# Designs tried in a protein design chat: VH-VL binders against q8ixk2r445to577. Part 175

Target 1, 133 residues: q8ixk2r445to577
Amino acid sequence: FFGMLQNKGLTDYCFDYNPPDENQIVGHQVILYLCHGMGQNQFFEYTSQKEIRYNTHQPEGCIAVEAGMDTLIMHLCEETAPENQKFILQEDGSLFHEQSKKCVQAARKESSDSFVPLLRDCTNSDHQKWFFK

## First folded at step 8 (VH-VL)

Design q36 (framework fv_recaticimab)
Fold by ESMFold2-Fast, scan of step 8:
Structure q36 (fold): chain C 133 residues (1-133), chain A 120 residues (1-120), chain B 112 residues (1-112)
Amino acid sequence: as target 1 above (133 residues)
Amino acid sequence: QVQLVQSGAEVKKPGASVKVSCKASGYTFTGYYMHWVRQAPGQGLEWMGYISPNSGKTKYHQNFQDRVTMTRDTSISTAYMELSRLRSDDTAVYYCARVRYSGSYPFDYWGQGTTVTVSS
Amino acid sequence: DIVMSQSPSSLSASVGDRVTITCQSSQSVLYNYNNQNYLAWYQQKPGKSPKLLIYWASTRESGVPDRFSGSGSGTDFTLTISSLQPEDFATYYCQQYYSTRTFGQGTKLEIK
């Protein structure tokens, strides 16, 4: 799978990665933004190693979750995917983070109108259901 | 296969502007950032800034922020660097160099350089 | 900006010699989550563009001879040429790519 990773419950929102310092691609949080349909900063690849890679034509950026955290951040991809970079996209659309045993949920950022993907206990909520466009 | 070909040498008077081009071939232009680095005669390398060919976003070193403009034209895979209000100490060879978009990486390919001479 | 300092500024050597060039950064260029040093070495011959030799402090770029090696971590780095060849007389630069880009002032390697 590759394309824009869209949320079933928060319709029209996609995984998005465009940090202010684009030459410092690691360490920044992945956000959710209105799907623009142009690929680019919303184009991700789901690999056979269970990685979610950024820029599939040059797949060095891999989404990860640091120990004890619930935010998704960009790390450098490794030759063999470490456990914190592994996500299982299940048949029901849930995106299960293996190391933490939690699911990725579309959530409101703090008190703002902005949205981010966060790790939460797994439920059958549409806000935890994802698909590639 | 990968090539970065820059425009020819320029001679300018103080106060003028110069615009250097860098045409990319042999790879996906929007997959790599384009950086600009200069080298004054007998001196070391000085980073000036970069442009993302994909988004058009730029970042300039503070020493050049007031005088440099970086642009690109994706239809012809060409990046541009314009330096205004030229001084004699802007005399240098100007290089374009590419950096991978998908992570923080070094400069893997460089243009041949464009000599800019500023004299009265 | 991270300041890069190289030593020596120049050195004279003969073909077959082992040469060592050092580079220090004003702050660490080691990213703790992946244990990688964002440090590169370039070779520049007169009238030519710089050529990437080493990145991640110790990874040799494709096509670069194995006599070139890099070492170090954090703030202190070394480029070693184990047995100088005639084509190795050039200026060498270290560069950090941890935060923006900055270069050392260069080390000119001259024939004795």
Scores: ipSAE 0.013, ipTM 0.564, lowest interface PAE 8.0, mean pLDDT 86

Design q37 (framework fv_recaticimab)
Fold by ESMFold2-Fast, scan of step 8:
Structure q37 (fold): chain C 133 residues (1-133), chain A 120 residues (1-120), chain B 112 residues (1-112)
Amino acid sequence: as target 1 above (133 residues)
Amino acid sequence: QVQLVQSGAEVKKPGASVKVSCKASGYTFTGYYMHWVRQAPGQGLEWMGYISPNSGHTKYHQNFQDRVTMTRDTSISTAYMELSRLRSDDTAVYYCARVRYSGSYPFDYWGQGTTVTVSS
Amino acid sequence: DIVMSQSPSSLSASVGDRVTITCQSSQSVLYNYNNKNYLAWYQQKPGKSPKLLIYWASTRESGVPDRFSGSGSGTDFTLTISSLQPEDFATYYCQQYYSTRTFGQGTKLEIK
């Protein structure tokens, strides 16, 4: 699967990564933004190693969650995907982060009206359901 | 056995365009990025950009952004690099080189190179 | 862009010599999450494509003779040929693959 990764509950919002420097992608938080349908900063690929890769960037960018954190950040992909970069896309649309045993949920960013994907306890909420468009 | 076989030498006039091909064999074409690197006579290596054969998505170095187009045809495992509005300083050997999709890796296999001469 | 600088631009040596080529990056190519240096070395003979020798700063590519070794971390790297052979006369390039892909200007190794 590849394309825009859209939320079922926040129906107009997609995974979005727009780093300040397009040549230095590591370490910034993945956000949710209005889906624009053009790929680019909203284009992701789900791989057979359970990675979510960013916009065919070189070196390859992979979404990760650091130990003890709940935010999704951009890391570099590795030959053998580390556990913190593995997300199981389930049949019901949930993205399960196996290392933390939590699900990716569309949530309001602290101190703002913007939205971000965060790790939360797994539920049947549409805010935890994702699909590629 | 991995092979990248490029098209033959080209001689072009200033203002023309050139399209170089790179045919891959011996591996899964859609599992590796295809990059393009050029080398002017007596000079070093200059990275131009790449394409994902799987998705067709491209990224070009800013120096070539407005003149280069990279494409591929998965049915024949062939990548293409077209450079337009040629100048005499575009005279170079143009290489295709693959990069493993699994993690960040250097260029492990290169094509033999295609000499492009822009006649002044 | 990360700028790569090699030294020397050319070097004359004899068969059996130990040769060292240096490469510096304008910013660190060490990735702190996996502790790997995104740095490679290539050999290019006249009229031929570059050949990968070393990646991750010090890992030798399959089939590359033991006399080739890479070392360094962060911004300063070296390629060493411990006992130069006739087939080693070539141009050597370092390359970073941490942020896009950029090459050093090359070091031409010539017969003394």
Scores: ipSAE 0.378, ipTM 0.806, lowest interface PAE 3.2, mean pLDDT 89

Design q38 (framework fv_recaticimab)
Fold by ESMFold2-Fast, scan of step 8:
Structure q38 (fold): chain C 133 residues (1-133), chain A 120 residues (1-120), chain B 112 residues (1-112)
Amino acid sequence: as target 1 above (133 residues)
Amino acid sequence: QVQLVQSGAEVKKPGASVKVSCKASGYTFTGYYMHWVRQAPGQGLEWMGYISPYSGGTKYHQNFQDRVTMTRDTSISTAYMELSRLRSDDTAVYYCARVRYSGSYPFDYWGQGTTVTVSS
Amino acid sequence: DIVMSQSPSSLSASVGDRVTITCQSSQSVLYNYNNKNYLAWYQQKPGKSPKLLIYWASTRESGVPDRFSGSGSGTDFTLTISSLQPEDFATYYCQQYYSTRTFGQGTKLEIK
């Protein structure tokens, strides 16, 4: 699977990564933004190692969740995907983060009108259902 | 046995376009990025860009973004690099080289190179 | 872009010699999270494509003779050939793959 990773519950929103320095693609938070259908900063690839890879250029960026955190951030992809970078895209559309045993949910960013993907306890909510467009 | 086999030498006039092919064998074509690197006579290596054979996604170095197009055909495990509006300083050997999809990796296998000569 | 600088530009040596080539990056290519240096070395013979020798600064690619070794971390790297063989006369390039991909200008290893 590859393309724009869209939320079923928050239907106009897609995974988006827009780092302030395009030559330094690691260390910043993944956000949700209105789907524009143009790829670019919203284009992701789901790999056989269960990675969500940012399609821009090297270093290859892979979405990760650091221990004890609930935010998705961009890390460097590694030869063997570390556990914090593994997401199971299930048949029902849920993105299950193996290391934490939580699911990715579309959520409002703290005290703002912005949206971000966050780790939450797994539910059958449409806000936890994702598909590649 | 991993092999990347490129198309033959080309001689072009300034302003023309050239399309170089790179046929992969001996591995899963969609499991590796395909990068393009060129080398002018007597000079070093210059990275041009890459394509993901899996998704078709591309990234080009800014020096080439206005003139380069990278594509692939998964049915024949072949990647293509087309450079348009050729100039004399585009005379070089053009290489395809693969990069592991899992992680950031160096170029582990290279094509034999395609010599492109742009005559005035 | 990360700029890669190699030294020397050329080097004359005899079979059996110990040869060292150095490479410096304009910024660190060490990824602190996994402690890996995103640095590779290639060998290129006239009329041939480059061949990967070493990656992660010190890991030899499969099939590469053990006389080739890489060392260094962060910004300073060295390629060593412990006992030069006739087939080792070539141009050697360092390359970073931390941010995009950039190459050093090359070191030409010449006979004598």
Scores: ipSAE 0.176, ipTM 0.747, lowest interface PAE 4.7, mean pLDDT 88

Design q39 (framework fv_recaticimab)
Fold by OpenDDE, second read of step 9:
Structure q39 (fold): chain C 133 residues (1-133), chain A 120 residues (1-120), chain B 112 residues (1-112)
Amino acid sequence: as target 1 above (133 residues)
Amino acid sequence: QVQLVQSGAEVKKPGASVKVSCKASGYTFTGYYMHWVRQAPGQGLEWMGYISPSSGGTKYHQNFQDRVTMTRDTSISTAYMELSRLRSDDTAVYYCARVRYSGSYPFDYWGQGTTVTVSS
Amino acid sequence: DIVMSQSPSSLSASVGDRVTITCQSSQSVLYNYNNKNYLAWYQQKPGKSPKLLIYWASTRESGVPDRFSGSGSGTDFTLTISSLQPEDFATYYCQQYYSTRTFGQGTKLEIK
């Protein structure tokens, strides 16, 4: 699966990543932004290694969840996907993070009008449903 | 045995285009990124860009952004690099080079190189 | 682009000599999440394609003799040939693969 990763509940919002420095693409938070399909910021791939790759750069970036955090941060992909980079995109659209045993949920960023994907306890909420478009 | 076999030498006039091929064998073509690197006579190595054989996604160095096109044909495990509006300083040996998928590794296999000569 | 600067551009040495080539990057190529340096060394002989020698700054590629070693971290790296052999006379390039790809200008190692 590849393309824009769109949320079902938060209509018209997609995974978005725009690193401030093209020579330093890691360490920043993945956000949600209106789906526009332009440029490189909203193109992702779900791989056989259960990675969500930001594959418009080399080396490719892979979304990870760091210890103790609930945000999705861009890391570099590795030959063998580390545990904190493994997600299961289920048939029902839920995006499950294996290590934390939580689901990715579209949420409002704290003290902001913007939105971000956050790890939350898994529910049947459409805000935890995702699909590639 | 992994092999990258490139097309033969090319002689072009300024303003023309050249398309170099790189046929891969001995591994799953779509599992590795393919990069292109050139080397002018007596000079160093210059990175040109890459293509993802699986998705067809490309990234070009800004110096070539408007003149280079990288493509692939997965059915024959072949990558292509086309450079247009050739000029004399495009004279170089052009290499395809494989990178393990994800780009976490350097270039482990190289084509034999294709000499492109641009002269009036 | 991350700029790679090698030193020296050329050097002459004799068989048996210890040779050191340095490479400096304009920014760190150390990935702090896995503590790996995205730095490689290549050897190129005349009329031949480059050959991978070292990656992750210090890991030898399969088949590369023990006399080749890489060291360094962050922005400063070194390729060392402990005892130069006749077949080692070539041009050597460092390369970062932390962000896209860039090469050093090369170091030509000639026989004295």
Scores: ipSAE 0.480, ipTM 0.856, lowest interface PAE 1.3, mean pLDDT 94
Fold by ESMFold2-Fast, scan of step 8:
Structure q39 (fold): chain C 133 residues (1-133), chain A 120 residues (1-120), chain B 112 residues (1-112)
Amino acid sequence: as target 1 above (133 residues)
Amino acid sequence: QVQLVQSGAEVKKPGASVKVSCKASGYTFTGYYMHWVRQAPGQGLEWMGYISPSSGGTKYHQNFQDRVTMTRDTSISTAYMELSRLRSDDTAVYYCARVRYSGSYPFDYWGQGTTVTVSS
Amino acid sequence: DIVMSQSPSSLSASVGDRVTITCQSSQSVLYNYNNKNYLAWYQQKPGKSPKLLIYWASTRESGVPDRFSGSGSGTDFTLTISSLQPEDFATYYCQQYYSTRTFGQGTKLEIK
């Protein structure tokens, strides 16, 4: 699967990565933003290694969650995907981060009107359901 | 045996376009990115951009973004690089080179190069 | 872009000599999450395409003779040829693949 990774609950929002310096792809948080349908900063690929790759940069970025954190950040992809970069996209649309045993949820960023994907305990909420468009 | 075989030399007038092909064999074409690198006479190597044969996705260096188009045809395992509005300083040898899809990696195999001469 | 600078621009040597070529990057190419340096070395003979020799700063590509070795970390790197052979006279390029891809200007290794 590849395309815009959209939330079922926040129906107009997609995974988005737009760091201040596009030549430094690593270390910034992945956000949710209004889906624009043009790919670019919202174009991702789900790979056979269970990675979510950011396809508009070289070397490719891979979404990761650092130990003890609940935010999704951009790392560089590796030849063998490390466990913190592995997400299981399940048939019900849940995106399960196996290392932490948590699910990716669309959530409001603290004290802000912006939205971000965060790790939360798995529920059957539409805010934890994702699909490629 | 991995091979990247490029199209033959081209001589073009300023303002024309050139389309270079790179035919891959000996490996799974969609398992590797195809990058393009050029080298002006007596000078170093300059990265132009890449295409993913699997998705068709492209990324171009800003110096070429307004003039370069990269495409591929998976049915014949061939990648293409088209450079438009040619100038005399586009005279160079143009190389295709592959990069492993499974992670960040250097150019492990290169085409033989295509000489493009731009002159009036 | 990360700027790559090689030294020297040319070098004269004899068969059997030990040769060292250096490369500096304008910023670190060490990725702190996997502790790898995203730095490669290529050999190019006249009229031929470049050939990958070394990647991850110090890992030899399959089929590359063990007289070739790479070392360094962060911003300073070296390529060493321990005992020069006739087929080694060529131009050598370093390349970073940490952020986009940029090459050094090359070091031409000539017969003394």
Scores: ipSAE 0.476, ipTM 0.825, lowest interface PAE 2.4, mean pLDDT 90

Design q4 (framework fv_recaticimab)
Fold by ESMFold2-Fast, scan of step 8:
Formats: structure tokens, sequence, C-alpha cells
Structure q4 (fold): chain C 133 residues (1-133), chain A 120 residues (1-120), chain B 112 residues (1-112)
């Protein structure tokens, strides 16, 4: 699976990574933005190691969640994927973060009109369902 | 045995395009990224960009992004790098080099290089 | 881009000499999460492709003689050849793979 990672509930929005400094990809939050069909900042790959890779940079970025946090941030991909970088894309479209036992949900960024993916308790909400375009 | 075999030398006029190929053997082609690096005569190494043979995704260095295109054909385990609107300062040896997909590694295997000469 | 600077640009040495080449990055290539330096060294002989010698700043690639060693962390790195052999006369490049990929300008090792 590779392409734009789109939300089923928030149908116009896709995973997007557009760091302020292209020379430093680590540590910034993954956001949601209107799907534009131009794949560069919205192009992700889901790997057999359960990683979500940002392929428009080398070395590749891998989405991670720090212990106790609920935001998705960009880390460097490693030889053996650490647990905080593992997501299970389930049959129903849920994106399950194994280490935290939570699901990725499309949510509004606090004090903003912007949207971001956040870890939340798993539900049947379409805001927790994702698919590759 | 891992091998990256590149196409032969090219001589082009300014304004033309050149397409260099890199044929991989001895490993799973879609399991490794393919990068392109060039070297002008007597100069150092300059990274141009890469392609994921598995996804087809690419990333180009900003110095090349307006005139380079990287593609691949998985049926023949071959990667391509096309550089358009050639200038005399594009005269260089162009290398393909692989990077492990499962790790953020340096270039462990390189092609033999393709000499591209741009002259009028 | 992260700029890589090598010194010296060239040096002359004799077989059996200990030679040292340095490399400095414009910003740290140490990833604090795994404590690894994303820094490699390559050897290139005239008319040949570069060959990987060292990665993670100090790990030797398989088949590379133990006279080659790398050291350093963050922004300052060193490649050492403890007892120079005839086949070691070449150009050496450092390369960061922390953010995109950039190379130093190279150090040419010449026969005295």
Amino acid sequence: as target 1 above (133 residues)
Amino acid sequence: QVQLVQSGAEVKKPGASVKVSCKASGYTFTGYYMHWVRQAPGQGLEWMGYISPNSGGTKYHQNFQDRVTMTRDTSISTAYMELSRLRSDDTAVYYCARVRYDASYPFDYWGQGTTVTVSS
Amino acid sequence: DIVMSQSPSSLSASVGDRVTITCQSSQSVLYNYNNKNYLAWYQQKPGKSPKLLIYWASTRESGVPDRFSGSGSGTDFTLTISSLQPEDFATYYCQQYYSTRTFGQGTKLEIK
C-alpha cells in the first residue's frame, strides 16, 4: 500500500507532512490537509513491518507516537521498527497503534480550524477509518 | 552476487535530454531504494535523488527537481534517470546506488557509472 | 542541505604511514533516539565507483581491512588508516544520511 492516506469520515482530508524546514524532518507533527492529488507531501507507504513511511525524504521518515502522547510525529525509520512506529491497518480501515492500544482518529487541532490525526480509544467511528488512494 | 549494470556512455548537445539505465541483479529489486549520484570531472559526488522501485515514489534534490525524472520497470529490474535541458556543466559520470529498504543505510552497492558528455 | 567539509583536500603519504582525514557537518548527524551517527566513509579509485568503507561513523563494512577506522560524533568525524598500503591511494569521501544525502568534497591521498 502506497499513496494518499485518506479519512473515511473526514472525506476531503489526507495525511500530510509539510515540515517548516525540509532539512529537518524529525520531530514535527503529522497533519491532515485537503487531498490535492499531488502526491509529494501526502505520499505515504504502509510497509510489511507495519510502518507508515514518508517517502519524499531520505532517509525515510516513519510516523511514531511517543509514550503518553496522542500526537503523530515524524521519526527516522530504523532497521528494526521500534514499537512506537508500528500501526496495524485493520480490515475495517482502522489504524491501530499497537504500543498504546489506541486508534488513529481525524480530529480538530485545539484552538484551530486545522485537523490532525490523534490517538483515541478505538470506536466504530468513520473518523477512525483510513484507506489508501 | 549483487550487480548494478548501467547503460553506455552518451554524448549530447546542449538542450538535449539523456536517459541512463541501471539494471539490478542478484537481489530483490523492489526491496531496495535506488539513488542517483553524479560526479563532474575532477569533482566530488553530488546526490540527485532516489526512487522506491516498490512504490514508484521519488524525491529529487532541489537542484535537479525541475529537469530530472526517475522511473523504474520492475519486470526487468531496471531503474532509469532522465535529465533534460542539458548544459555543459552536466558533463559527469552518473552512478546508480542502492539503499536498504529495511534500514536507513548508506550506499552499499554502486553501478559502474555512465559517462555523459555535453558539448557543442 | 547539511554541508559536509573535509580536510585536507589532498595529502601525500608513504606506504606504512598512519593517515588521518577529518570531516565536519554543518549540523549534527547524531539521532538522539537511537544514539547513532548517520555518517559514512567511501573510497574511490580512479575510473571506479565509490566503495563503502564505514557506516554509523565507526562500523566497518564487511570485507574492509581493520586498518581503516572511523571515529567521532555529532558534527566532527575522523577516518584513520593505521598503516597505509599501496592499494589505499585513492580519494576518500564522507557522507551524511541523516537528512537527504550530501558528501564532503573529498580528500585525495597521493603517493609521496
Scores: ipSAE 0.087, ipTM 0.717, lowest interface PAE 5.9, mean pLDDT 87

Design q40 (framework fv_recaticimab)
Fold by ESMFold2-Fast, scan of step 8:
Structure q40 (fold): chain C 133 residues (1-133), chain A 120 residues (1-120), chain B 112 residues (1-112)
Amino acid sequence: as target 1 above (133 residues)
Amino acid sequence: QVQLVQSGAEVKKPGASVKVSCKASGYTFTGYYMHWVRQAPGQGLEWMGYISPKSGGTKYHQNFQDRVTMTRDTSISTAYMELSRLRSDDTAVYYCARVRYSGSYPFDYWGQGTTVTVSS
Amino acid sequence: DIVMSQSPSSLSASVGDRVTITCQSSQSVLYNYNNQNYLAWYQQKPGKSPKLLIYWASTRESGVPDRFSGSGSGTDFTLTISSLQPEDFATYYCQQYYSTRTFGQGTKLEIK
């Protein structure tokens, strides 16, 4: 699967990565933004290695969650995918982070009216259901 | 085993477009990104952009964004780079080069290069 | 873009010499999470495509002779040829692959 990764509950929003500095791809938080933005910043690939790759930068960016954290941040992809970069896209649309045993949920960012994907306990909420367009 | 074979030399007039092909063999075409790099006579190497053969996704360097289009045809394991509105300073050898998906690595295999000459 | 600066632009040497070429990046190409430098070295002979010699700053590509070695970290890198052979006369390029791809201007290694 590849394309725009859209939320079922927050229906107009897609995964988006647009770091402020083109020379610094790593360390910034993945956000959710209206799916009518620039395609390149919202274009992701789900790989057979269970990675979510950001395809508009080299070297390849891979979404990761650091130990003890709930935010999705951009790391560099590695030859052997570390466990913190592995997500299972399940048949029901849930995106399960193997290392933490939690699911990716569309959520409002604390200090703003913007939205971000966060790790939360797995539920049957549409805010935890994702699909590629 | 691994080969990237590019199309032959081209001579174009200013304002025309050129489309260079790069045919891959000896490996799984969709397992590697395909990048394009050019080299003007007596000059260094300049990165232009890349395409993912698997997804069709592209990223172009800002200097080429308005004039370059990269595509691929997975049925014949071939990548294409089209540069439009050619200028005399686009005279160069154009290379395709692959980058593996399994890790962020440099260009391990290169095509032989395609010479594009833009006559005034 | 990350700017890559090589020195010298040209170098004359004799067979058997130890040759060093340096490369400096305008910002660090070291990825702190895996402690790897996203820096490569290529060799290009006239009329031919570049050939990968070194990646991760110091890892030699398969089939590349032991006389080629890379060193450095962060922003300062060196390619060393310990005992120059006739087939080594070529232009050498450093390249970062940390943020997009940029190359140094090249170092022409000429017969003395």
Scores: ipSAE 0.106, ipTM 0.729, lowest interface PAE 5.3, mean pLDDT 87

Design q41 (framework fv_recaticimab)
Fold by OpenDDE, second read of step 9:
Structure q41 (fold): chain C 133 residues (1-133), chain A 120 residues (1-120), chain B 112 residues (1-112)
Amino acid sequence: as target 1 above (133 residues)
Amino acid sequence: QVQLVQSGAEVKKPGASVKVSCKASGYTFTGYYMHWVRQAPGQGLEWMGYINPNSGGTKYHQNFQDRVTMTRDTSISTAYMELSRLRSDDTAVYYCARVRYSGSYPFDYWGQGTTVTVSS
Amino acid sequence: DIVMSQSPSSLSASVGDRVTITCQSSQSVLYNYNNKNYLAWYQQKPGKSPKLLIYWASTRESGVPDRFSGSGSGTDFTLTISSLQPEDFATYYCQQYYSTRTFGQGTKLEIK
């Protein structure tokens, strides 16, 4: 699966990543932004290694969750996907992070008008449902 | 055994275009990025860009952004690099080079190179 | 672009010599999360394609003799040939693959 990763509950919002420096694409938080399909910022791929790849750059970035965190941060992909980079995109649209045992939920960023994907306890909320478009 | 076999030498005039092919064998073509690197006579290696054979996604160095097009034909495991509006300083050996798809690795396999000569 | 600067551009040595080539990157190519340096060394002989020697700054590619070693971290790297052999006379390039790809200018190793 590849393309824009769109949230069901937060309609018209997609995974978005816009690194401030193309020579330093890692370490920043993945956000949600209105789906526009333009540029390289909203193109992702779900791989057989259970990675969510930001594959418009080389080296490719892979979304990871760092220890103790609930935010999605861009890391470099590795030959063998590390545990904190493994997600299961379920048939029901839920995006499950294997290591944390939590689901990715579209949420409002604290004290902000912006939105971000955050790890939360898994529910049946449409805000935890995702699909590639 | 992994092999990258490139097309033969080309002689072009300024303003023309050249399309170099790189046929891959011995591995799953779509599983590895294909990069292109050129080397002018007596000079160093210059990265031109890459293609994701799976998605067809490309990225080019700014120096070539407007003149280079990288494509692939997955049915025959072949990558192509086309350079247009050729200039004399485009005279070089052009290489295709493989990189692992997952994670970032250096170029582990190279084509034999294709000599492109641009002269009036 | 990350700029790679090699030194020296050329050097002459004899069989059996210890040779060291340096490479400096304009920014760190160390990935903090896996502590790997995205730095490679290649060998190129006249009329031939480059050959991968070292990656991750210090890991030898399969089949590469033990006399080749890489070291360094962050922005400063070295390729060392402990005892130069006749077949080692070639041009050597460093390459970062932390962000896109860029090569050093190359170091031509000639017979003294």
Scores: ipSAE 0.489, ipTM 0.859, lowest interface PAE 1.3, mean pLDDT 94
Fold by ESMFold2-Fast, scan of step 8:
Structure q41 (fold): chain C 133 residues (1-133), chain A 120 residues (1-120), chain B 112 residues (1-112)
Amino acid sequence: as target 1 above (133 residues)
Amino acid sequence: QVQLVQSGAEVKKPGASVKVSCKASGYTFTGYYMHWVRQAPGQGLEWMGYINPNSGGTKYHQNFQDRVTMTRDTSISTAYMELSRLRSDDTAVYYCARVRYSGSYPFDYWGQGTTVTVSS
Amino acid sequence: DIVMSQSPSSLSASVGDRVTITCQSSQSVLYNYNNKNYLAWYQQKPGKSPKLLIYWASTRESGVPDRFSGSGSGTDFTLTISSLQPEDFATYYCQQYYSTRTFGQGTKLEIK
């Protein structure tokens, strides 16, 4: 799968990565933004290694969650995907982060009008269900 | 077994466009990224951008963003790089080079290069 | 962009000599999460495409003679040829692949 990674509950929002400097991709938080059909900052690929790759940069960025954190940040993809970069896209649309045993949920960024994907305990909420367009 | 074979030399006038091809063989074309790098006479290597042959997704260096288009045709395992509005300082050897999909890697195989000369 | 600087720009050496080429990056290319340096070295012979010699700063590519070695970390890197051979006449380039891809300006090695 590749394309826009859209939320089922927050229906107009997609995974988006727009770092302050496109030539320095590492370390910034993945956000949710209104889905547009323009590719670039919203074009992701789900791989057989269970990675979510940001393909509009070289080297490729891979979404990761650091131990004890709940935010999704951009890391560099590696020869062998580390555990913190592995997500299982399940048949029900849940995006399960293997290392933490939590699910990715669309959530409002605290004290803000913006939205971000965060790790939360897995539920049957549509805010935890994702699909590629 | 792995080969990247590029199209032949081109001579162009300023303002014209050039389209260079890179035909891959000996591996699964859609499993590796294809990058383009150029080298002006007597100078170093300059990265231009890349294409993911599987998705068609591209990323261009800011210096080329408004003039370059990278495409591919998976039915013939060929990548293309088109540079428009040519100037004399676009005179260079243009290379395609592949990058492993399995992670961040350097260029492991290169095409033989295509010489593009831009002169009035 | 990360700027790569090589020294020297050119040198001449005799067969059997130990040759050292240096490369510096304007910012670290060491990735803290895996402790790998995203740094490669290429050899380019006149009229030919570049050939990958070293990646991850010190890992030798398959088929590359063991007289070639890479070392360094962070911002300072070295390519060493321990016993120069006639076929080593070439220009050598370092390249970072940590943030986009940028090359050093090259070091031209001539065997007299």
Scores: ipSAE 0.441, ipTM 0.826, lowest interface PAE 2.6, mean pLDDT 89

